VH-VL binders against Probable carboxypeptidase X1 (CPXM1). Designs and how they scored, part 2

Target 1, 162 residues: Probable carboxypeptidase X1 (CPXM1), of Homo sapiens (Human) (q96sm3r113to274)
Amino acid sequence: TGCPPLGLESLRVSDSRLEASSSQSFGLGPHRGRLNIQSGLEDGDLYDGAWCAEEQDADPWFQVDAGHPTRFSGVITQGRNSVWRYDWVTSYKVQFSNDSRTWWGSRNHSSGMDAVFPANSDPETPVLNLLPEPQVARFIRLLPQTWLQGGAPCLRAEILAC
Below, E stands for the ipSAE of ESMFold2; O stands for the ipSAE of OpenDDE; V2 stands for 0.75 times the mean of E and O plus 0.25 times the DockQ between their complexes.

## First folded at step 1 (VH-VL)

Design e6 (framework fv_enfortumab)
Fold by ESMFold2-Fast, scan of step 1:
Structure e6 (fold): chain C 162 residues (1-162), chain A 121 residues (1-121), chain B 107 residues (1-107)
Amino acid sequence: as target 1 above (162 residues)
Amino acid sequence: EVQLVESGGGLVQPGGSLRLSCAASGFTFSSYSMNWVRQAPGKGLEWVSYISSSSSYIYYADSVKGRFTISRDNAKNSLSLQMNSLRDEDTAVYYCAKGKWYSSGYAFDIWGQGTTVTVSS
Amino acid sequence: DIQMTQSPSSVSASVGDRVTITCRASQGISSWLAWYQQKPGKAPKFLIYAASSLQSGVPSRFSGSGSGTDFTLTISSLQPEDFATYYCQQSYSTPYTFGGGTKVEIK
């Protein structure tokens, strides 16, 4: 609680610190997964506003490298900003790592199982999920679990961290 | 006066290098994306490269990837294209073009007069 | 890559004629299409953005229409200064691609 945005929206987190399991195209790559990024409306925006995994990616993930151990407290997500189609993630899991090789998941405090966060139901409205227990790690991953039927897993995100 | 002025074209041998420059005036250069577009003698237009206003996004046509490098200097209001390993197929007039974003569109609203590159032995 | 096909490659017309140029994309590009005019020995001139929006200063006899894959540029009453080559261009995805051009020449 009380942690400010890490800097995806503000560009404080550089494109080189964003990675994904796959991307439909360069214009829908992880560097496009920034909160409030817009489709073709600003200089430097070539495609729709979102990161989108390729259709056949069975285990999609979006990754942020904070560069050093960081206390992650929350995640904000939006769907795809587009004038011609709809795509949004409806639920996701969160994982953490200190070395990008060994991962542990955010867990539901009552069940002990991986926490599944309900996410978006439209392309634009931001949805905040506070982590049940803030975690200190260098890397954070968002793992889409479900998304709009007939669509693709696409998101824009911001991370709350200090 | 909004203006783009290209320079640096010339005659080079196959395998050689050239650096093209584009000087911008009359608009806030640092606020707009820039492009290079070429046209071979008697042929149509071919897009070559894009650079965003802050250089965060850079794209190339497949025919020039690995050989050409686009760059910009916002303090000097200048755009550059470094062309290496030149081929006969690179012979063209090279245009500098300013990009402009619109709702549901992107277009090249201002063009330079072009600079001629000839690759020949 | 998105391929842009223009037809016809050339058209002979007289002043006062209605000229129609067609541009077809190999896949859906929504409205992400621009039109340019190029006169011999000159740089291209911007005419239309977002398939149908006229750039300020472009005469009203020019109009664009279409969405998705099929687009049209129309000159309602051809003037002497309109004899030129016209190009469509998609900006939906890189690489940005141009049509092959349509030369509007005097009859």
Scores: ipSAE 0.006, ipTM 0.502, lowest interface PAE 13.2, mean pLDDT 87

Design e7 (framework fv_enfortumab)
Fold by ESMFold2-Fast, scan of step 1:
Structure e7 (fold): chain C 162 residues (1-162), chain A 120 residues (1-120), chain B 107 residues (1-107)
Amino acid sequence: as target 1 above (162 residues)
Amino acid sequence: EVQLVESGGGLVQPGGSLRLSCAASGFTFSSYSMNWVRQAPGKGLEWVSYISSRSSTIYYADSVKGRFTISRDNAKNSLSLQMNSLRDEDTAVYYCARVYKGYDYAFDYWGQGTTVTVSS
Amino acid sequence: DIQMTQSPSSVSASVGDRVTITCRASQGISSWLAWYQQKPGKAPKFLIYAASSLQSGVPSRFSGSGSGTDFTLTISSLQPEDFATYYCQQANSFPLTFGGGTKVEIK
């Protein structure tokens, strides 16, 4: 049996538990990397529907703190929801940690190499990737590997966990 | 970054005592179980002692039981090994090592080691 | 106590070679086995846990396999930085025990 959503979409996971290597702006920060979040423009402020790393960020990552040891079983991703442009991550890796300092990667069991998950091909369609081996950890990171040519690594996510 | 720095090694006569210390930084020390592992000159690794994060569980290798005492001070981020009644066979480099939280009883970080020489 | 036996005790190899190191436990330890690399004068470095899980940052040319009593560490294409001594360690029960080590040296 699969694990339920951790709570990025439902806001059960607070903004303070989301972190990233970088962000293009406050309106594209890690708190905007929630599944199904929508683009908005309120009082002139730009809040797009995604977390987006700086284009210069060579090693982008999006991090979730579950707050306690948690069994991570899957990841759902979407691209950027925007009225202005298209951006989406096309592949990513996953890492785990108990202390946010020592990380281990999700691995493809048959090859022994880091698992590389194929991700999105459009801004809206959710893509589910089940982890080959569910992991118990407090923290999970998504590490974009490739993204839309000419764009930036942008994503919305949900984590399946129990 | 995670760092473990040992100190307190030296030359001591058989029957003497030494106290080793390990200073931890770069992580929440109070959340991790710690170990001492030693290596005699030109020999392999030998596990010496284990202490749980709250000091509630302590184990010793039979070769050191009754002579060595492991302890920790979580407020000071330090691990200690009190070594009494030292023998020639205790001559080794002593490493402090952190237990990997994702896989109990494996060691993900090690200090540089401190040398203990027991010689008459 | 669980005795860990490594073979060979040493192996001479050239860059690009496949190197295989074997570790045998005196009783079943499931997958509770870790592998370490140690260079002369340095502390050991954590490579593999749970018999086959590669630690983050360790090159993919390293792989582990096995369960129960028989375990193998393989380096698929030896690099200059891989000349070192390798140790297995059982994590099944106290006292924790290490294999005797396998020295991988230049031919």
Scores: ipSAE 0.000, ipTM 0.446, lowest interface PAE 24.0, mean pLDDT 87

Design e8 (framework fv_enfortumab; at its last look DockQ between E and O 0.03; V2 from the best seeds 0.00; counts 0 for: pae O 8.6 > 2, placed apart)
Fold by ESMFold2-Fast, scan of step 1:
Parts: C-alpha cells; structure tokens; sequence
Structure e8 (fold): chain C 162 residues (1-162), chain A 121 residues (1-121), chain B 107 residues (1-107)
C-alpha cells in the first residue's frame, strides 16, 4: 500500500528521531542506518555505511520516531556498506508503538504469528517488504532475527509511510 | 586465553630498517582489526597504524606515512610492521593491540607485552 | 587531528582518597572515549569505553563520565593496586589520539 519514503535517505527524518538498542560505535550508530548511506573515507573507518548492533545485544532493534501518528506501509533494507567487511540482516520482525513503551508486532495474516520478513543476501541490493496490514503509529522498530553467519546485525533502511 | 606476542625490536641506526611481528592466539585473528601503538621512553601513547580484518583498509599516523607498512597474514595469525627510514623520534616500545570488536571500534581490549625499538648512532 | 588534553599530569594521593582525572577534546567527540590503565613496565589495560561503560572485571570504584569535549575518570576509593598512569583515548575520528597521561602515585 503505496506510501512514499518517510525520509531516512533524504535526511528529512533527523538523527534525533533514530534510536537503537545498542551500537558498536558512533560511526555505526542509528544515524548511519539510512538507505544508501556510504562508508566514510575522509574521516577514517570510524564512519561506516550502516547501523550495527553490539554482538552481545541479544534483542537488537532499530527505531524510527515519525513524530506523529503515521501510516506505515513498508520497509526497505540494505546491508552494510564497508570498505573492509560485509554484514547484512537476513530476516527481521517489525513492531509499532504510539508511546515507545507498548509495542505490537506486524503479524502474518493467515497464521496470526509475528511476521518474519526475509531481508538481504548482499550488502547493496535494496529489499522491499510491504507490510501485510499497514499500521498507524508514531514509532516503528525493525528487530533483526537472523544475519550473515559470523557477522553482526547491520542494516540501512528506509520506511514507506503516509 | 587471548594472547599477543611482539618480536623484532632492537637497536638500529638512523635511516635503518626493522620488521616487527605480532603472533596472535586464543581468538579468530582473521575476524579482528589490528593496530600498532607506540610509547617513547617516559612519554605517552601514540597510535601508529591500523589494518582491517581483510587488509582492505589501512591507516597510518602522519609521522610514519610513507616509511612504515602494516600487513597481516591471517593463515599464520600474524601482524607485521615494516619500518623503513627510521628516525630518532621512532624510538619507542611498540605494542600490538586488538580492536575491541571484530570490526574497528577504535579502542583496544588486548595488548601485547611490547617490543623495544631504539634508533641511535 | 583531535587533541586530547589530560589533567593533572600527576597526582599524589593516599589509599582511600577520591581521585579525579580530567580529559578534554579539542572538538566534540560525543561519548566516543576510552580509558586505559598502565602500570610501570607493563602494557596498557582497557578500563572503560563509550565514556562511562566499565569493562567486565574492572572494579566498581572506577567510573567515567562526560560527553562532547569534557570527560572525567574517577576512582572513588584509591587502592594500592591503582598506582598507575591513566590515559584517555578518542575513537571518534582517525588518527586515533591519546591524552598525555595522568600518573597516580600513592603516598
């Protein structure tokens, strides 16, 4: 259900609207989880092209605050853009909230279980997942479920919303 | 369990060369970025060089660029620093240091014992 | 390059004293600062990352605080084994840079 990009890639969504459960470093923080962001070359390797959770983070999540009730219809993800290594999330779940305290998940319409979206298989190719039921909420979270063997949960994202 | 052991230090004349080695054990070496950090006698710590896990990304302090070459051999679990055109100010203890995580966070959870390089006539 | 200025360069304190070491960055580095302890003749030991996060196994008497440009390492009750030089290090940008060190001497 065809809503336009919310504005992670365009920077319309400010860094202050992006949060995560953890991050490996400042250069892999939630503000780096924007679709098509590239690794930094001039500032060394501390700025890479992704958000990456800490390895010890058992329940990683990447969060976007839309600022007001917003109709979320889809998610686009990429893996990590890096000059020395590659990481990507291979599946994730999606959650929504109006207050950042009470969360509900996107569900598989036929099974009633939480929807698990298959995601990336390489670092660069965008993968679009349309939500089975668009949801109106202020906050959206992506919860990595699986990722590249031996790697870390890293992603770049865009949200489709109106 | 994690160990880093440096070797190759010694006395060398100005303009000379030395090759330092760091033998790693107790972890998956090929998954970690590695660094060299040095300390001149009675002075503080100075970062020297960085190499990514795949050797695709390499950085040097301005003071050593063009003279030092960092390299690694993941099959042998070893890190190396080739030092050419050595100067008096290169006199220091050189430490091999592991980046805290497998990707470069830029801080160091394990250090070797250090190897001493003295540049003097 | 980001310059890290540490103060004081040395401090003499008694066992049980509260010791405070400061570190100032020449530009904003958010919370991307680590602290290390170095005992004479030994390699540095990792203590703290992200300005305030203690490494597992580091005694709770050590704490870090600060953000932006001004950072502090505090030892709440100095012990004999805390005799060492302490270094801050920024990891916001390459080249990575260390403070000049603070030597803590137990009287």
Amino acid sequence: as target 1 above (162 residues)
Amino acid sequence: EVQLVESGGGLVQPGGSLRLSCAASGFTFSSYSMNWVRQAPGKGLEWVSYISSSSSYIYYADSVKGRFTISRDNAKNSLSLQMNSLRDEDTAVYYCARDHYYDSRGYFDYWGQGTTVTVSS
Amino acid sequence: DIQMTQSPSSVSASVGDRVTITCRASQGISSWLAWYQQKPGKAPKFLIYAASSLQSGVPSRFSGSGSGTDFTLTISSLQPEDFATYYCQQYYSYPLTFGGGTKVEIK
Scores: ipSAE 0.006, ipTM 0.521, lowest interface PAE 12.6, mean pLDDT 87
Fold by OpenDDE, look of step 2:
Structure e8 (fold): chain C 162 residues (1-162), chain A 121 residues (1-121), chain B 107 residues (1-107)
Amino acid sequence: as target 1 above (162 residues)
Amino acid sequence: EVQLVESGGGLVQPGGSLRLSCAASGFTFSSYSMNWVRQAPGKGLEWVSYISSSSSYIYYADSVKGRFTISRDNAKNSLSLQMNSLRDEDTAVYYCARDHYYDSRGYFDYWGQGTTVTVSS
Amino acid sequence: DIQMTQSPSSVSASVGDRVTITCRASQGISSWLAWYQQKPGKAPKFLIYAASSLQSGVPSRFSGSGSGTDFTLTISSLQPEDFATYYCQQYYSYPLTFGGGTKVEIK
């Protein structure tokens, strides 16, 4: 890819910099939306294997605060790590912000519309999407658009920045 | 100043029961998850049980499942561990340890002085 | 369960020495690791977590490094008060597990 990870997997990005629109439980909170993180022994453990939005959440999002203006260049996603359930996002949008109040989307060059990125088709295979155009911002959000039928919008992620 | 004070330890026969308590002060107890960690004589540390701030989440080590019960009373700033069907291998110093809840991480930033449990015939 | 293996189990050192303690996880735990210090007859004391984050009041001579499966606690210049047993602990997943400990003894 050429660009290094922001540090979700490595914990360089602290838990306090991760937020979400909703969470099914503590163990499925945004702090668990980290690439290659694993679930506990039981479903719904304090430390489960993904961030999962509530099923009734009509507009779920997962947010990363880079702490300072950062050039975001790509996103890596996984599904939920769980021996009990299958949940993964199949598509998502990406938004950016400098103040967490005003947001703009990653857009296609051709259409000018917000880009919809294909995500996962299984729980463990990481899927990389490069942004059509790298964006400088402090905040980045992943907005699940579709997910496994009968499942929930769950993901693990890493952000690429350079 | 954060303080955790364990009590309730003692000598008990195999198969017996004992109830440990931990009195918390110096912080908003109801905002923190709590743990029990034990240490057998001359041995290392072993996590025993976890209870979330609201008691919504409870977890046990396999070695104590079905025998131990963790509970808390936030109004009294108290943590408890009911130990039933005690075994020789349960002999240890038992510590209550505060989980740094705000970071949503399972490390322990404060520990009590410990209370000794001895299971012997 | 994730097993944590510390090495060495004990080390003899002198004041002023550089001491290195290693902790290996049976599987990748990213940086979800904490270090504790325990003196005889006392409760463990939290030292550092994750990417060398220090607890308030912990001397700067203590530092942590590593990610994935291999981690290191370093005491750059051992002081008399540093003779103790040190433990690593993973909080990547439950059940939480500790290393076997490393006793730093006076040479």
Scores: ipSAE 0.013, ipTM 0.620, lowest interface PAE 8.6, mean pLDDT 91
Fold by ESMFold2, look of step 2:
Structure e8 (fold): chain C 162 residues (1-162), chain A 121 residues (1-121), chain B 107 residues (1-107)
Amino acid sequence: as target 1 above (162 residues)
Amino acid sequence: EVQLVESGGGLVQPGGSLRLSCAASGFTFSSYSMNWVRQAPGKGLEWVSYISSSSSYIYYADSVKGRFTISRDNAKNSLSLQMNSLRDEDTAVYYCARDHYYDSRGYFDYWGQGTTVTVSS
Amino acid sequence: DIQMTQSPSSVSASVGDRVTITCRASQGISSWLAWYQQKPGKAPKFLIYAASSLQSGVPSRFSGSGSGTDFTLTISSLQPEDFATYYCQQYYSYPLTFGGGTKVEIK
């Protein structure tokens, strides 16, 4: 037990504070990238079950605007909720910003490289990653690095803040 | 179309200095970490230096620490490498290489064509 | 520092041959391994990241595999444009290091 959710799942963070590099469709937009969100029953519905970047997006990212300086401590991810498709991110990096223009990463201090977080291996099991060090910023980005072979970068998320 | 164009190479005596530049176009330069990589004649690739998108993180290979200084000007889409106290083993083609969208991934998806530095008396 | 050892140093092959190049890291690097192709007088060209993920526009005859310390690049059916030198490169930790290269030559 640790830091509380920022409010992606609960809708405390409004849709207007979620942004992404691209989306495959409106029904797979950033507003659907909320932990535990459920798809409609039809493939391609307006209410699909995750944020999914376009397959041709070379630099996918999912962004949350906390609205004010916030101490971010962790990330929880799920894959896409769908009875029709299997898509999930298998690893991601995390970046922070105060102005959405200049970004810095969560770092693995022993290697000097950005930290790479293991993500999902199935659609529904939540995976928690605590940041190596909490970061104070207004914006947080998840940057998919790898995802299910033959699929697309899709995720649902919750952000933890202390 | 991503383009990286290096310049500033040439012939220099041992102990001399050169400043290399790399002009970037076709992408948002300020969103990417950048690197210098060199290749001595007939030899393999050697990573030289890294600079993060905001210049907050800078790393050097041990062989160049204290002699080379990497910098960038995001307003001018320009990467630079100031090389001082040059040695004959610094003779190489120097490539400007694009790292990843914000801070390091450590691999290089676009490379310039290189600029040649020759250190000899 | 992580040393990257490629083998063989060169390979002679004919168009249509299957070519396998190996790369070994001196310690575990997970899957944080890239492959590049370089032709004489040209800059390296990026092929593969994360050991096995092909960059957009790279022909499907190229494939990568491995994790930990042992990695391979395979060209399933060699084409005339594939005669080049191939480099592996780890991006697990700084300093970033390259293998010594493998030259693929016409037999």
Scores: ipSAE 0.013, ipTM 0.643, lowest interface PAE 8.2, mean pLDDT 90
ESMFold2 (binder alone), look of step 2: mean pLDDT 93; pTM 0.950

Design e9 (framework fv_enfortumab)
Fold by ESMFold2-Fast, scan of step 1:
Structure e9 (fold): chain C 162 residues (1-162), chain A 119 residues (1-119), chain B 107 residues (1-107)
Amino acid sequence: as target 1 above (162 residues)
Amino acid sequence: EVQLVESGGGLVQPGGSLRLSCAASGFTFSSYWMNWVRQAPGKGLEWVSYISSSSSYIYYADSVKGRFTISRDNAKNSLSLQMNSLRDEDTAVYYCARGGRYYYGMDVWGQGTTVTVSS
Amino acid sequence: DIQMTQSPSSVSASVGDRVTITCRASQGISSWLAWYQQKPGKAPKFLIYAASSLQSGVPSRFSGSGSGTDFTLTISSLQPEDFATYYCQQANSFPLTFGGGTKVEIK
């Protein structure tokens, strides 16, 4: 019981279903924002283990298209897997949409305000956040609010859904 | 020692084809992304093509898309560039270059091979 | 495509001079910028990666700075062997693009 992973880590969710507000480079694009994805070797493939927003992006977001109405129940995040630097998101908000145009946020049921989820404190340890109220929608976005001082908003993610 | 040696350049008429090769030695070729970069006479550097260590990702400059094909053979430590439908503006010295550190740049270059496209 | 604009196109300087070369990206590239030195008839030599990190064996008189869209390469005290053309290159996204080059000429 409980909702299983949607399929970012397993690649069941294709790269075409992942989008972001910006990316520092192609090798840090949304297709790299999959849970447990690894950086390349020291001088290997041109990919680090994360999606990272551009330095100039003041309002970053990472988006998953589930392809159909889906019950979203939780989010798992990691920081950037890299041999060169440390980056991780320390808090984020979650938004949902049925058409990728009209968005509504995950709310704290006690206060009615947008839920702010505490996230990572290191690059590798997965942090699970269960949504206060599961939401049925086609799209889900993660919106980094804070990240490592002196670093960039970078993450790897998995979505729990049924 | 770490070395890249290009070959296959020459004189060809417009519309012709050439295949460039790059032989790598002194390092684990299969662990590195590779590039072709060219330089026309008296002009600056122009990036041509990229191939990842596994060949899973390949990119081309817009000027050569559909005409050039990059490939590699990790068992033979070799990189290739198949150039078809050559144009006058493809005249340049072609360099084979190893990707140094992820996305930081190209740290090892061959001496280049000259391609001249002329009628 | 990200366009890289390099200035000046050429500079005349004397041994011991401080030389500054600038490179501007048409969009943000974070710190994903490399600098190269090319002497006549030779392949380029890798100088700097990640905007400010010196490649092993490169003299400390070379330094790089900048982030986002504006970058500089500085040679603090020009030596005779520094007579060359310098290129910046963005490593942010494909296609990879070079600046037009800056030729450093001895006065």
Scores: ipSAE 0.007, ipTM 0.504, lowest interface PAE 11.2, mean pLDDT 87

Design i10 (framework fv_iratumumab)
Fold by ESMFold2-Fast, scan of step 1:
Structure i10 (fold): chain C 162 residues (1-162), chain A 120 residues (1-120), chain B 107 residues (1-107)
Amino acid sequence: as target 1 above (162 residues)
Amino acid sequence: QVQLQQWGAGLLKPSETLSLTCAVYGGSFSGYYWSWIRQPPGKGLEWIGYIYHSGSTNYNPSLKSRVTISVDTSKNQFSLKLNSVTAADTAVYYCARSKYYYGLDAFDIWGQGSLVTVSS
Amino acid sequence: DIQMTQSPTSLSASVGDRVTITCRASQGISSWLTWYQQKPEKAPKSLIYAASSLQSGVPSRFSGSGSGTDFTLTISSLQPEDFATYYCQQYNSYPLTFGQGTRLEIK
């Protein structure tokens, strides 16, 4: 059985519950990492449709605080919506926590190793990954593993949870 | 090792407010969910609600209109208030610790229990 | 709310017996189930989490199995200290709910 969207796209999850390891700029911060968000320009500041880690961030992560113990069942990702460049994550890992300090990973059923989810191949097409086993936790992190060659790790996301 | 010690009123009259406090000794208060669970005499367990060390709460819908759980992080304490008590609220009340990781939502540490009797 | 139903409600057994207690959820809870032991006048103690994972310090004669809606707690060779009431609890969704309990008593 699947869970409904947590609320990144609908804004039910507030900006204060989204965090990241780094961001290239405010306009590419974690609050921009919402599924289907679109690029724009306001007051002379650039903002694109994605969260993007700094290019030098060796261990990028995008984090969602559900605010209470929550059953996470799936992840949907898109690449960067931009008229200026292409960026998308091609694979990622998922981690969970109840205190934002102690983390455990989603694992592959067969190998017992961390699951690596294949992600996007273009900026717009959503890719759904169902977790092999739903996990109950307060926090979920997406950890980009690979991304477009010559680009940066950028994504938009939605979480399936109940 | 971690210990939970609880205290509060034992005898109440109908319509009064039940108040219990639980203190955490020998371990970290942060990173855990702190719950109240009750057990009427000769019956099973009923979860009342939890508080996370940040102050975030979740209550059993059957009790939500009457229940408040609060936290004092400076003292490593959390407290239960239950308004408008009736004889049906007579129970042993327990405080307990849980953490939701690797699927673990077990209450691994429990207080000693407090008997609350509601009678006229 | 998810209802948890245990069977039997009471069971009489002798030291050395293999004892099985079952717990059924009214809807699927994956593996999100904990078993507790409660001795008279004491708080419950957790025995098994995630349906089958033994808590630290719990004797290996205790084991859990099941997933989805049907779960089992087994004591392979009953000892005198095992006479107690046993409870299952789901943590798939809020509110957290417990079974009604199974009282294990001397035959």
Scores: ipSAE 0.000, ipTM 0.463, lowest interface PAE 17.8, mean pLDDT 85

Design n10 (framework fv_nivolumab)
Fold by ESMFold2-Fast, scan of step 1:
Structure n10 (fold): chain C 162 residues (1-162), chain A 119 residues (1-119), chain B 107 residues (1-107)
Amino acid sequence: as target 1 above (162 residues)
Amino acid sequence: QVQLVESGGGVVQPGRSLRLDCKASGFTFSSYGMHWVRQAPGKGLEWVAVIWYDGSNKYYADSVKGRFTISRDNSKNTLFLQMNSLRAEDTAVYYCARERYGDYYFDYWGQGTLVTVSS
Amino acid sequence: EIVLTQSPATLSLSPGERATLSCRASQSVSSYLAWYQQKPGQAPRLLIYDASNRATGIPARFSGSGSGTDFTLTISSLEPEDFAVYYCQQYNNWPYTFGQGTKVEIK
């Protein structure tokens, strides 16, 4: 079934429940990785419209703490909203955890290997990926695998959950 | 009118320390990441260090890591570079530079301050 | 580290002529390349970012092109104030590196 949005876009999920492996700056931190968030336009603005991992981060991840066991069914992603740069993730893997220490991946039925989801091809168009098998867990991570050639892994996301 | 003014350069002996200051004006200093970039005589520009807008994260070029410390005082609109264990190869004009929205290209630069490390 | 090689080292031209400056990266930097102008005794000034985007206040005679390893800065018709040293910079990979510079001088 199609579960409703968990609440990244609506701010139902607070900034304190969003974590990442790294970020290029505060203005590109995990709290900026919310679906449809927009860049600032003034010289004094602290932020752009995405979470972006630091370019040297070899194993980037974006994490959501749902606060309690939650049935995760899908992921929606966008690229970076910016008037200055183009960046987007082109594929990612998904992992789950109950304790933020022990992780298991979403797997492909045919190969038994970790599922690799094709993601974005432009900064604005949302791409929905339904998980092959919905998982009950407290935490979900998105792990960018590929992104715009020479760019950084940047995304905005929403999680479908019930 | 954005301005960045460096100070603290001079002649120092190898192994000694020197501190550079960069005074910012004309913009909200606390909203921008700040960088140090140097230029050795007859060479191109070399990136040295960055500090985030709130001072929480800092990164360094491998050539200076462990010897140089970047810091800032947002209440005084001032960026600092503490240079310890100076070597001859640290001789350069040091520029203070403002980053553009989290990207490592630089929209404003100071005039530079010369640091000469000689025996 | 990624090495940026600029060519020619010196470009001798007259006002009104077209200048074409090259920057070649030892490895792909995608489009994460900027160009700066530096005059003697002055700080660098940003001209181009993301290979082809003109910075605010930069005249239309300046243009950038290229991606991957080969990049070009073009000045369509040199003005007297354009005689300077030009540097390219990549910000795709650590450590962030600059080219050695191309000096554009009066013939």
Scores: ipSAE 0.005, ipTM 0.461, lowest interface PAE 16.0, mean pLDDT 86

